# VHH binders against q9uj72: the designs that were tried, part 10

Target 1, 324 residues: q9uj72
Amino acid sequence: MFCGDYVQGTIFPAPNFNPIMDAQMLGGALQGFDCDKDMLINILTQRCNAQRMMIAEAYQSMYGRDLIGDMREQLSDHFKDVMAGLMYPPPLYDAHELWHAMKGVGTDENCLIEILASRTNGEIFQMREAYCLQYSNNLQEDIYSETSGHFRDTLMNLVQGTREEGYTDPAMAAQDAMVLWEACQQKTGEHKTMLQMILCNKSYQQLRLVFQEFQNISGQDMVDAINECYDGYFQELLVAIVLCVRDKPAYFAYRLYSAIHDFGFHNKTVIRILIARSEIDLLTIRKRYKERYGKSLFHDIRNFASGHYKKALLAICAGDAEDY
Key: E = the ipSAE of ESMFold2; O = the ipSAE of OpenDDE; V2 = 0.75 times the mean of E and O plus 0.25 times the DockQ between their complexes.

## First folded at step 1 (VHH)

Design x8 (framework vhh_8dlx_2)
Fold by ESMFold2-Fast, scan of step 1:
Structure x8 (fold): chain B 324 residues (1-324), chain A 120 residues (1-120)
Amino acid sequence: as target 1 above (324 residues)
Amino acid sequence: EVQLVESGGGVVQPGRSLRLSCAASGFTFSSYAMHWVRQAPGKGLEWIGNIWYSGSTFYNPSLKSLVTISRDDSTNTLYLQMNSLRAEDTAIYYCARLGYKSSYPTFDYWGKGTLVTVSS
């Protein structure tokens, strides 16, 4: 019942933090004739995001320059994305990732699924505000314009940030489980709408009861039933919601494993999850990863990435010799 | 016009508790992460902690057991609760808003500070 509720990150506020000293060290690293990338990694991955914001302010006061701008000028490729990404407060980072998922070449539906299926009501609200402030666009309108069908309808529900919170109702859970079972059997547009409304609007605690009742009625796991009955991004979104409800760190472990081992080597997904979860549950994600896949996240990152990019990802992951 | 106004400072005896307030105006307070920072005489800025949009808090580990940050979005007020005050806690205390300039997050507004003096 408490799965995923007790979680730990890998990045914590640094003791004896001095933003002026850190800004001087970063200024030296970036202004030198050869950029000291190890200095950037050692400082920025060992400060929480709030402290990185203080460093950026000190850097501006000291040099009259923008730290993120100077890093983007001096760095390239995925290493640039990691270092710049660390400088974003979580709601602004979510907004940044969603914008680029929709306004780049094509649509990154998996990015939309990952963020909108996994964020709390509070995080959704903050992300919408951040998106508006950063891009002068309405997040809900951009999602509507960029997506379609039942996939769109489900994302539009999630982006409202109106998931129920609090007290459970076992009788309603049994009723909802029957609705889900019928939706898997009949697969009409109305059934897809009912399925979406239950998964998007009921509390996580309530949905855990619904999934248990569904197993009793159908003889199937909820994920297995969705995979047999639905397809496309709608299926992927529904599965993501179920996995987040059951064990959100395990969902992110699954996303990381897929990003590392599937075709295309989804660097942006690895970067996004490591940064976004570093102060929330990344240590718990590491534990789920090893438990489920037999190899540590540290081991797989070390084998997948190279150079300073690898060093930066491993520093965020904070793996040690025991994880290899 | 964005304004942040700290209050609640003053002279306090060692071992006592003190709560500082920061009154925000001119912006949608609930949409911004807020920070507390202090500066002791002759020293640089020391980050105390922050409170994010969701209410999540992050603290300087050296101060975590001694401070609590909270917010009341209905009154646009940020709070810093300090317990077991010591002479070393004597400083000017600032609240700061985390905003953005161009495409980059940064501290865009600071209060003028409130002085806390811990002395017998």
Scores: ipSAE 0.000, ipTM 0.247, lowest interface PAE 14.7, mean pLDDT 85

Design x9 (framework vhh_8dlx_2)
Fold by ESMFold2-Fast, scan of step 1:
Structure x9 (fold): chain B 324 residues (1-324), chain A 124 residues (1-124)
Amino acid sequence: as target 1 above (324 residues)
Amino acid sequence: EVQLVESGGGVVQPGRSLRLSCAASGFTFSTYGMHWVRQAPGKGLEWIGNIYYSGSTFYNPSLKSLVTISRDDSTNTLYLQMNSLRAEDTAIYYCAKDSPYELLRYLSKGMDVWGKGTLVTVSS
């Protein structure tokens, strides 16, 4: 096993938590003549998700109303998406994002790639259940109907949540590296299937050994080889898997940088990553972002977002332009 | 008053099976999801799995082939069946009730009440 950095989030449980008081403050903010957006930001970005769920329950008990529903009615644009997004348990938020990636205008293949390439087996199992309960549809069936080809086959493998875990095998890693090398030379449907099976099913620790052996055999980095040999969303999905195996926080830093600096700021991706990673590794993502791109995530959000939307994103991101 | 009482722990030989029970009282057991969690000596909490009110189960993938969670709503009892026990399974085992928030209850996230735990020692 290869040594990795300790990962840290930006949002933690609030001390002296009172869900009844928080629910009353949110009720006042939403049901007054003018919506107090600063109050919403100050409360919801400074509570962990479990605490936000307790606030939603207290809100329902006091007002007979759904907090998420009231926020969707009173708020607009991307600010609405941030505040409502914070109210989702993580597996339901993943399910929500996947549903809208497939049932909205067109298919958001980059959202499918980001979530399915990055989530653990446990996260996959729980998002499948959340998807079924919330939308009365099977996640696997919706992926199948919205995608095609080797891209579909790869996503279908990932959504099974059957990646190997545990001990590494250096001899098998050398053998798998030879299979990947042959797949890059031949590029047939059978070779694409073998490539997909290795990248989707071997443990992260095993794949790191495979990538090292691949470089020894080919003289080329695994990402560079994939970029040379394949194209389209299949290529992008394979690259995403490799990047997640190597350094998942760095993958999310890359996704954030791309979303912020692409022609036309891609708000949905920025919102999704900040919320989904806030309690897992967002602090580590901030560190990778600054190291790789020379500017802090805080600095870039401040420059591209505005108003209460900007305030909400910066509150989730935490820190300042000089904070790693 | 919500109470959870685990039982069935003790000393067991490696390779044997063991079934733990959790007796629930003070709430409508049949409408809540339930969890099993363990803590080995000197280590953090490890989530084993959950069972929804519907009977659907989700397991920690590292433990899926070794454990089965079930429930008997007529007796307000949660079970954890463990097979092929190893020394590394030595831990205090806790049952936990899902949060009263309806969405978290369905998703089995946000455990709000825990039992005191039952010790399982696997000894050769």
Scores: ipSAE 0.000, ipTM 0.125, lowest interface PAE 16.1, mean pLDDT 85

## First folded at step 2 (VHH; framework vhh_8h63_2)

Design h7r (at its last look DockQ between E and O 0.06; V2 from the best seeds 0.00; counts 0 for: pae E 19.8 > 2, placed apart)
Fold by OpenDDE, look of step 2:
Structure h7r (fold): chain B 324 residues (1-324), chain A 121 residues (1-121)
Amino acid sequence: as target 1 above (324 residues)
Amino acid sequence: ELQLVESGGGLVQAGGSLTVSCAASGFTFSYYAMGWSRQAPGKERELVAGISRGGSTYYADTVKGRFTISRDNAKNTLYLQMNSLKPEDTAMYYCAKGYWRSSLTPYFDYWGQGTQVTVSG
């Protein structure tokens, strides 16, 4: 049980919303002598995604131009990525990130892990559809082609979007825990399959019981056991699943911290998480971040980012004066 | 049912000492890392101290040298001895349950209801 805090985002629907006015302001900002980046930040980071879609529609109607297209043309670097990213519906954004993770030079396995380990069945379904529509290809096929081994198998399992939901079964949890324990002891390919099947298909509620039972049986934390028994991206994916089951906001806090401190401010990860979670649980992520690491996410973003890019990230992150 | 019940909070003068306790139930206490977080009015919750299963400890810089976290596995109880208390230490103190992963700080996934500590200047 988390102490009293409801899961909350940082971006909410703006009151007295006028998409025509916003579109007009954005038009002025983008079509002027110099692009008014502050105006873009002030509007787009203070509107929810649904409202941003309405703005884009209004923009199209008013100017006969695509807002995202104009932003891509007028903006550059990571600032462009943030502003353009905000304009995607959430499923399409996920699809976009996944496509780029797989179609670039090499594969960004961490992106695949982050998205597929954390998304709900509904989100997965929607992103699959969006992926297909946008790129005229099947997400599952692309994942299959870009990955291998048990890592691939696990991703393929997750991308099905068929995780169980509903009632818990303590007896079954105990059984599953035994299976996991055995998997950690034997470490065969078959056991890896069993392990990922349990982690990918059982409900979050059920898995919490399983993890508890696993500790009771083995005397070891599930994450520690995975880290000890497995390696590579398969290991990382399993850990991500477990962390999301325990506390999804905490998982993202961890991801952000690592991105900022361990990977020299990995911009793609930071941007993706802030945008994707801004209306879901970014406030909670901030809290977990502060609680665990002693400094606010706002503080770290402020210190490690610069320019309008920083301003945009901070606006999405939000925070009060005490977060400085 | 998993429970973490904090106790021992109260009003104390600056420079004073206080020990808060956390009674744990509903899980195998010795299998988990434990910790304390606190939240002051208008501030975000922050990690104060953590203790691993094996007894390794972590402290926030703000409390290092003043606070001591300990655990009694036989009693399923977590403690935080707070010495040289300052007004800045005024906060709701929460007991936390989690795990120890690698060289990172403890990962907490469950908190108690908290106990109020007030330090008067």
Scores: ipSAE 0.000, ipTM 0.216, lowest interface PAE 14.0, mean pLDDT 91
Fold by ESMFold2, look of step 2:
Structure h7r (fold): chain B 324 residues (1-324), chain A 121 residues (1-121)
Amino acid sequence: as target 1 above (324 residues)
Amino acid sequence: ELQLVESGGGLVQAGGSLTVSCAASGFTFSYYAMGWSRQAPGKERELVAGISRGGSTYYADTVKGRFTISRDNAKNTLYLQMNSLKPEDTAMYYCAKGYWRSSLTPYFDYWGQGTQVTVSG
């Protein structure tokens, strides 16, 4: 199914899956004498999202109750966030995270950047539809109202979900690199628009050629050039786009490392990445994490998280071969 | 063209002090987060200290209170002042270059050749 270093997650469909039995075990864990949090972890982190949806359906059929609601009643704090998050269909989870990034006091720009700079066209389309259905709001309108300036314009371009998926053109890559160089030199509103249009709309394969050509003609790394030209969340977003184009698993490894080793363990970011990438590329993210930071993601989570919250995160991370 | 050149390593007695420095070239030093990592023989590489472009700092628990990271953007130089050195601080110390962050210091993707620090009793 996979070959070489193709990206891979950590959570797979469980063999011999029995949703009725799983629902019964969860019912016992949630509706018995006391909550068995280890049972919740052992089931929900060891089933893929599609299987978790079937478990929720079986639970409702058996008990007449909403599994997510029952978990929210019995669980608290970050452990609740992990277990509830696992029960979201992926597009709805992205929509949920964006809603809460914008609905509360202030805006969590790093959440907006992380999701919108990294998602594929298909993921963005599904996320917009989930957002509309769940919140009766238009995602693009909410981004527009909660953000401003070139940061807003760039997010609005990304949220269209229309990045080119065509074949690369080396001659055009050289032209695109010259346009990026001119944008860094002139820094007008029109040049900023040209820069973000290239970064948001060219295919990943084309952008890798563009970045190589940019280095060749300017002698500068693309991120260095962006850092020289711009600041604020616009600069942060442009850098995130470049990093995702170069090596998306490495971008997420960086985000995780930063969230774990910053001035405090940033729970929301760790939870979001582990859940959202668990069936896509979290195994590859673990490899990049170890490669770049010397310690495994598993080791760092073990050292900084605690309790059942730690156990759940470690189960999603699924361990590193060198750690065990 | 991009270069990180560490210097100032050497042999020092336990309880002593040492400053290592890193001369940077081939990139715009003031736009990047910088840091120090270390690797002892047979052990995993450890990030020991980081400093953002704006001066916010990070220290590993094993060195907090003993080590001080600083940068001189005018000289394109990164420093690590190491005080109260212990034998467990013996390692190859690597200068690292990273990218701008909004709240966290290091995404390090380039390291220098390293400078050896050896602490004896």
Scores: ipSAE 0.000, ipTM 0.120, lowest interface PAE 19.8, mean pLDDT 86
ESMFold2 (binder alone), look of step 2: mean pLDDT 86; pTM 0.867

## First folded at step 4 (VHH)

Design f1 (framework vhh_7nfr_2)
Fold by ESMFold2-Fast, scan of step 4:
Structure f1 (fold): chain B 324 residues (1-324), chain A 122 residues (1-122)
Amino acid sequence: as target 1 above (324 residues)
Amino acid sequence: QVQLQESGGGLVQPGGSLRLSCAASGFTFSYYAMSWVRQAPGEGREWVSSISSSGGSTYYADSVKGRFTIARDNVKNTLYLLMDSLKSDDTAVYYCAKGYWRSSLTPYFDYWGQGTQVTVSS
């Protein structure tokens, strides 16, 4: 809320952290007659990911069992997915979500778009490494085998993690804007290739200049032009890239709004975004959500979810009575 | 039917070097990532190092970076841990593990062997 604030998460390291005490409390919660789900929520949503990893190690040392395995055995449905999801280091969670997007029933193209369009070069490198280590498969090869056409070509570019950083060239921005304008008018395979190469390879700072020049040439917003010119998952991927370049927290606010309202309550997407963004920019996402949609993310989650699942999502989202 | 057999442990002086080996059988070794995990007397298990299936990527715990090197021979189905500049704190039973690192604090493995004792003492 202050001028000069950029991005903030909702989950922070707990002060006076004791992983042994937390492990004992979780052990009691899972081994009791009835699983104490409120205890699981109160501990796991109020520790950062690094602290949750320390808790899992303490749990294994004390009980000789795997905390994630015990939770998966005792919990069910979406609540299980939230609690288990919190236990993954971020690059491993991205790898896990991408694996299940491709190796489950059909392909979850929206999951591929969300992760690959939004992650930095460093995050892309880390997730490829985690994917290879966890699954003994190459992420790039799995994307290639599960996708096709210009959608595939664009994802293959993004997964290289070779986007330019920190460089700006106003003359090149003007040239690139002209290329994008012609691509919208002609819509050939060659133009689709030029469009994806510009959007995937230029730095965010450079692309913001390109989008300004495009507006000057065309009189149109870049997103509006893409929506008129292209279709399918290729169009959705290009739009995702543009939105991330402009305001990544606003992109995630849009994704959450769509998951809750447009797609008939996509639980998997809500869970993924809340967990993945909890230590990065989820507080900023909450601000964008309220600014754009007039109601808080907290209010919409409360109306969307029920039971301990609802309590868990609201705890990750954070907020207070003003968000109702 | 997965079998992992560690060897190469022993008593070594501080600052010395040791090479651990793990002979793998019962699975297609070249298809799987491999790890080394250790357990010091009276302490829990600690992940040490992992290597990708091809050997192209290696990962190390902060406590051993710059001193230990993980390697593999996919033709011989053997995993290695080259231990340099050994310290008394490196004293532990070292286990060879089939599988992936998920966290340096909570590794997940399909299987690990019986272990080989490494003692660093003067």
Scores: ipSAE 0.000, ipTM 0.118, lowest interface PAE 20.6, mean pLDDT 84

Design f2 (framework vhh_ozoralizumab_d1)
Fold by ESMFold2-Fast, scan of step 4:
Structure f2 (fold): chain B 324 residues (1-324), chain A 122 residues (1-122)
Amino acid sequence: as target 1 above (324 residues)
Amino acid sequence: EVQLVESGGGLVQPGGSLRLSCAASGFTFSYYAMYWVRQAPGKGLEWVSEISGSGGSTKYPDSVKGRFTISRDNAKNTLYLQMNSLRPEDTAVYYCAKGYWRSSLTPYFDYRGQGTLVTVSS
């Protein structure tokens, strides 16, 4: 059997951390004649999230004010979104992004797909709790009311956070592959239900065996088969699950590539992925990005963004244009 | 249901021009980058143009740069490819594709149409 992928982030706990001194510097930056945006970037992008929470506590104690609130008042545009986004604990940031995907202008189905297809059982559980606490609504109920059809059914399965973990079963993998192949031939509602239950509930290790067996039976890649057989957001969600199972950092690399080449509207996707993945696998995402697209993520961000927004994204991304 | 329906292909002489159209439905067209890709007889897929969702950014490989122009009309959910100075090597089935990569190892596009055949021959 093969092991899971080893991954690395770009942001780590700062040595010799002093939250009081950091809070004082941020207070000075926000209260000056001109907001010192470089100071905000230099501090907030070079502390892990736990340390940023300690800075916010020190800021509240020192000034009697909310750091996030003060930043929202002084900053604008995408730079504001980056700085404020860094101040969220990860489960609350996921909850925040999901809320705005459903309650903002239109529904951002790609945000729902990205978060729900990529998060672990533990992350799903924590984001459900954060969502309920912050918005006084049940995440599962909001997904149900905002979506429909097989897309809804699949998201409802994922948001349960009940994916299997543990030992693989090659005989079950062969059986599940036959079910997936039949689903591509028949395309009935029952087959769509069986397809989603397999993709949402089997462990990543088990699904890799299923995909290998599917290739042996059908002569076709699982993603290619899904693209031929299904459509709409249901198809996009199924593909996202398969890509995450195969190589989750590579999934985020393609999401970033897509978002960067559609500047303006897709800024939120770049911001969300860089922040959410900064302490998990962003360095590994950079490596996949360079391998696949020939240019570094750093290079593309530098060309996509400008000003302090660019500086902030590049600080989170780290590295340089010649690296991965 | 996502649908992409290509049209405008045909037989054209070397040096001629054609304009391809792609009617998109089933998704919010302006949110997505779009691609034109082609497959020549006996060859693999080759992407020939890329346009951002807003239409503000376009990209081309050197093989078609200066000859082909991609554009879009977001109000009409339609993608276009203006092909000028056509060469025999441009002979291929042209597909309209929804923009994002499906695999870390190989470019893959979500395309739903059957494509439109472009033949450049005397």
Scores: ipSAE 0.000, ipTM 0.112, lowest interface PAE 20.3, mean pLDDT 84

Design f3 (framework vhh_5c3l_4)
Fold by ESMFold2-Fast, scan of step 4:
Structure f3 (fold): chain B 324 residues (1-324), chain A 122 residues (1-122)
Amino acid sequence: as target 1 above (324 residues)
Amino acid sequence: QVQLQESGGGLVQPGGSLRLSCAASGFTFSYYAMSWVRQAPGKGLEVVSDISSSGGSTTYADSVKGRFTISRDNAKNTLYLQMNSLKPEDTAVYYCAKGYWRSSLTPYFDYRGPGTQVTVSS
C-alpha cells in the first residue's frame, strides 16, 4: 500500500456478537436432507474472521462436530470453496492457497505471483509458519521444487519476507533507477538478478522514488519497460511487484478483472481475492475497479456467477451495483 | 427443557388428507432444522421431510414427494405436515424431531416427540 493511503474492507466485526446463537443458526442450517445455504451466507459473510473462529468453537462445544467439516460434507463446487475459505485465519488461508497452487496437476504460477508479490513482511512470516504447521512441509522448499529460473529466484527472495522498511534515500533511488534502466536494456542474467533484488528488497516508499527517477532517465514507465523487455512468469511477477508498490488495491482490481473476463471465469482467483482482501482493502479495490474498467465489480460478478455461489460472492463484495 | 408435542393424527380413508402439528418449547425454535419422521408397524424409522431453520429450504422422501408439504411458523414455535392423497402404506406413528444430521450410517436426532398415530384404512 502507499504510505498515507487510506484503505478499507467490506467486512467488519458484527456488533452485539453472540457466537452461541450464530452456532445454533448454522447447526440448524446444516441439519436435514438439504442445507439452508442462505442462512450460511447471511451469518458467515456478516462476521469478521475472528468472530467466525469463535462460532466454530461454539459449534464444536454445542454439537461435538466440526463446522468446516460439516460444511464441506453438505456443500459442493465453488460455493463450498467460498464458505470453507471464510473459515480460515488469513495466514492459514494464504498457506492453503499456496499448497493447492503447487500440489496436484501442474502449478498455478498466477496464484504464487499474487500472494508473494502482494503480502507484507509480517504476512509472509505468518504464512510460512502456518504452511509448515498445516502441511509439515517448508514453503520455501516447495516453491524451489515447483518453479525454475529467474522466476524461482524472485519468488525465493519474496518468501524471505525481508523487504526494507522505513527511511528513504533519494540519492540511492537515482542509482537504483540507473541499474533498472541498464537491466531493461541489457537483459543478461546478472541484470535480471540486480533488477529482482531492487524490486524485492527496497521499501515501497523507496521504490516509488526509484520509479520516478527511472521515468526521468528513460522517458518510459517502469511497467511498460518491463513488458517490452521481458516475458513469461518472470515478467508477470515483476509487473505484479511494481503494481503493488504503486497501488495495491488497483493491482487486485486488475487481477479480478482478468479473472472475470478470461475465457472460462477464473473462480479460484475471484474467491481468493474477495476473501483475502475482505477485511483489508476490498472496498478500495471496488473503487479502483469501477474507475479503471467503467463497470462495478458487483455488476461483473452478477453476470458471471449464479445461484448461492453468486449470492455469497456479492455478500462478501457488499454494496449495490450503483455504489462502485 | 426441550418439549415436542405432535397432534392431528387419526383414522382416514385412502385418498384422504390430514394435517399434523408439532408444538415446540424449551429451545429457540427458529435456530433449528425440524423433521417429520415415521415408523410403520414392524419397520424402522423413515425420515419423511425436513425444513431448514428459516423455512427457506424443504426436502421430501421419494415416497411422499408431491403429496406431503412441510411448513413452520417460527412466531408460534409450531411445525406442520400437510398430508394429501394418503395411501395405506402411509400408516405409521409420526414423530416431530429436532435436529437431523445427514449421515451415511444412521440419522441422528437431538430430540423427538412421543408421536401421533396415522392410520389409512378403508
Scores: ipSAE 0.011, ipTM 0.499, lowest interface PAE 8.3, mean pLDDT 88

Design f4 (framework vhh_8dlx_2)
Fold by ESMFold2-Fast, scan of step 4:
Structure f4 (fold): chain B 324 residues (1-324), chain A 121 residues (1-121)
Amino acid sequence: as target 1 above (324 residues)
Amino acid sequence: EVQLVESGGGVVQPGRSLRLSCAASGFTFSYYAMHWVRQAPGKGLEWIGNIYSGGSTFYNPSLKSLVTISRDDSTNTLYLQMNSLRAEDTAIYYCAKGYWRSSLTPYFDYWGKGTLVTVSS
């Protein structure tokens, strides 16, 4: 079957799709004399997720084997993570990333922030379900046990998936802005609780009004005020929420830039964002990236990655250095 | 429109066998992979296994020797055969429609209401 429209993504449903032919080509690539990585890239990055699932079915019917398992067996390192990542339904990919953020070496707080601050109520409910089914653990309980303090309290609020939608009240926005201003001046635990309740629970439309009123009252940008008043992962989570409310593609552009240019480069973050956003808004993320940082995402990926891993990331990113 | 109705649960003695059924309606049953999932009292959901449209099966490795999944596409029915039942097998058993026809990954778009299996004296 055919997928829907992805007008701001970089991966679209393939026309003239034949899952049997694609499965046969992938079988040849994986079971041939040498693994044909270019064939894997050319097929999997040029089909939407729904079509990749249909290919996996045809592969299993034809060979009696699991496509994801065969790829994990034949591939290694970051290239394996890209190819396998493309084969996950989106809620399960989010669940997979959250599990590894908490059950791996230490805790990857930036992964928790990225996913929980950016996903819609519907996406949160679906990922909680996928997490429970895949790992036999409750996502909320794992977040509680792996985190602490106001950071934990804020993540616990977000994972409920109960953000208000479509509600706007200009008078309430002015009141909420005054609460946020007092929270920045007083900085007590109670004020941190009030701040998180506003940022986690009010609708995006309402929060945009709150941020405008905050600027009028305080003379400060909301992000600047948070950066001045708070620290640690709590600060980073609050900033992530504000950035997502204002311009979610710009938030992902910021995350990609940070992942590519930080010492010890964060490959998993680049892979996760490219895959997760490929059918949603990755085209808009590319535009924000160029506008803000002066160089294309394509250019920076080309310089950051190498080999077939580079080819795969560039295929998902799409375009070239001259496209924007 | 999509409906899944489990049946065949009940109280069963340890060491006995039991077969669960799931009647599906509202979609082209033969086109989709089908899954069994269970939830023991006070515990999370545990994926048991799946069966693809072509009849190939994949199981949770911890349960592979104890269960068999089959399907009858002419009657839109999914089956779970359980052998050598133990007290630890006490759970609500759910029939689930796969997101895609062959997904080994336990992601589902529809579930039944479940059927209780109690393994006791």
Scores: ipSAE 0.000, ipTM 0.180, lowest interface PAE 16.4, mean pLDDT 85

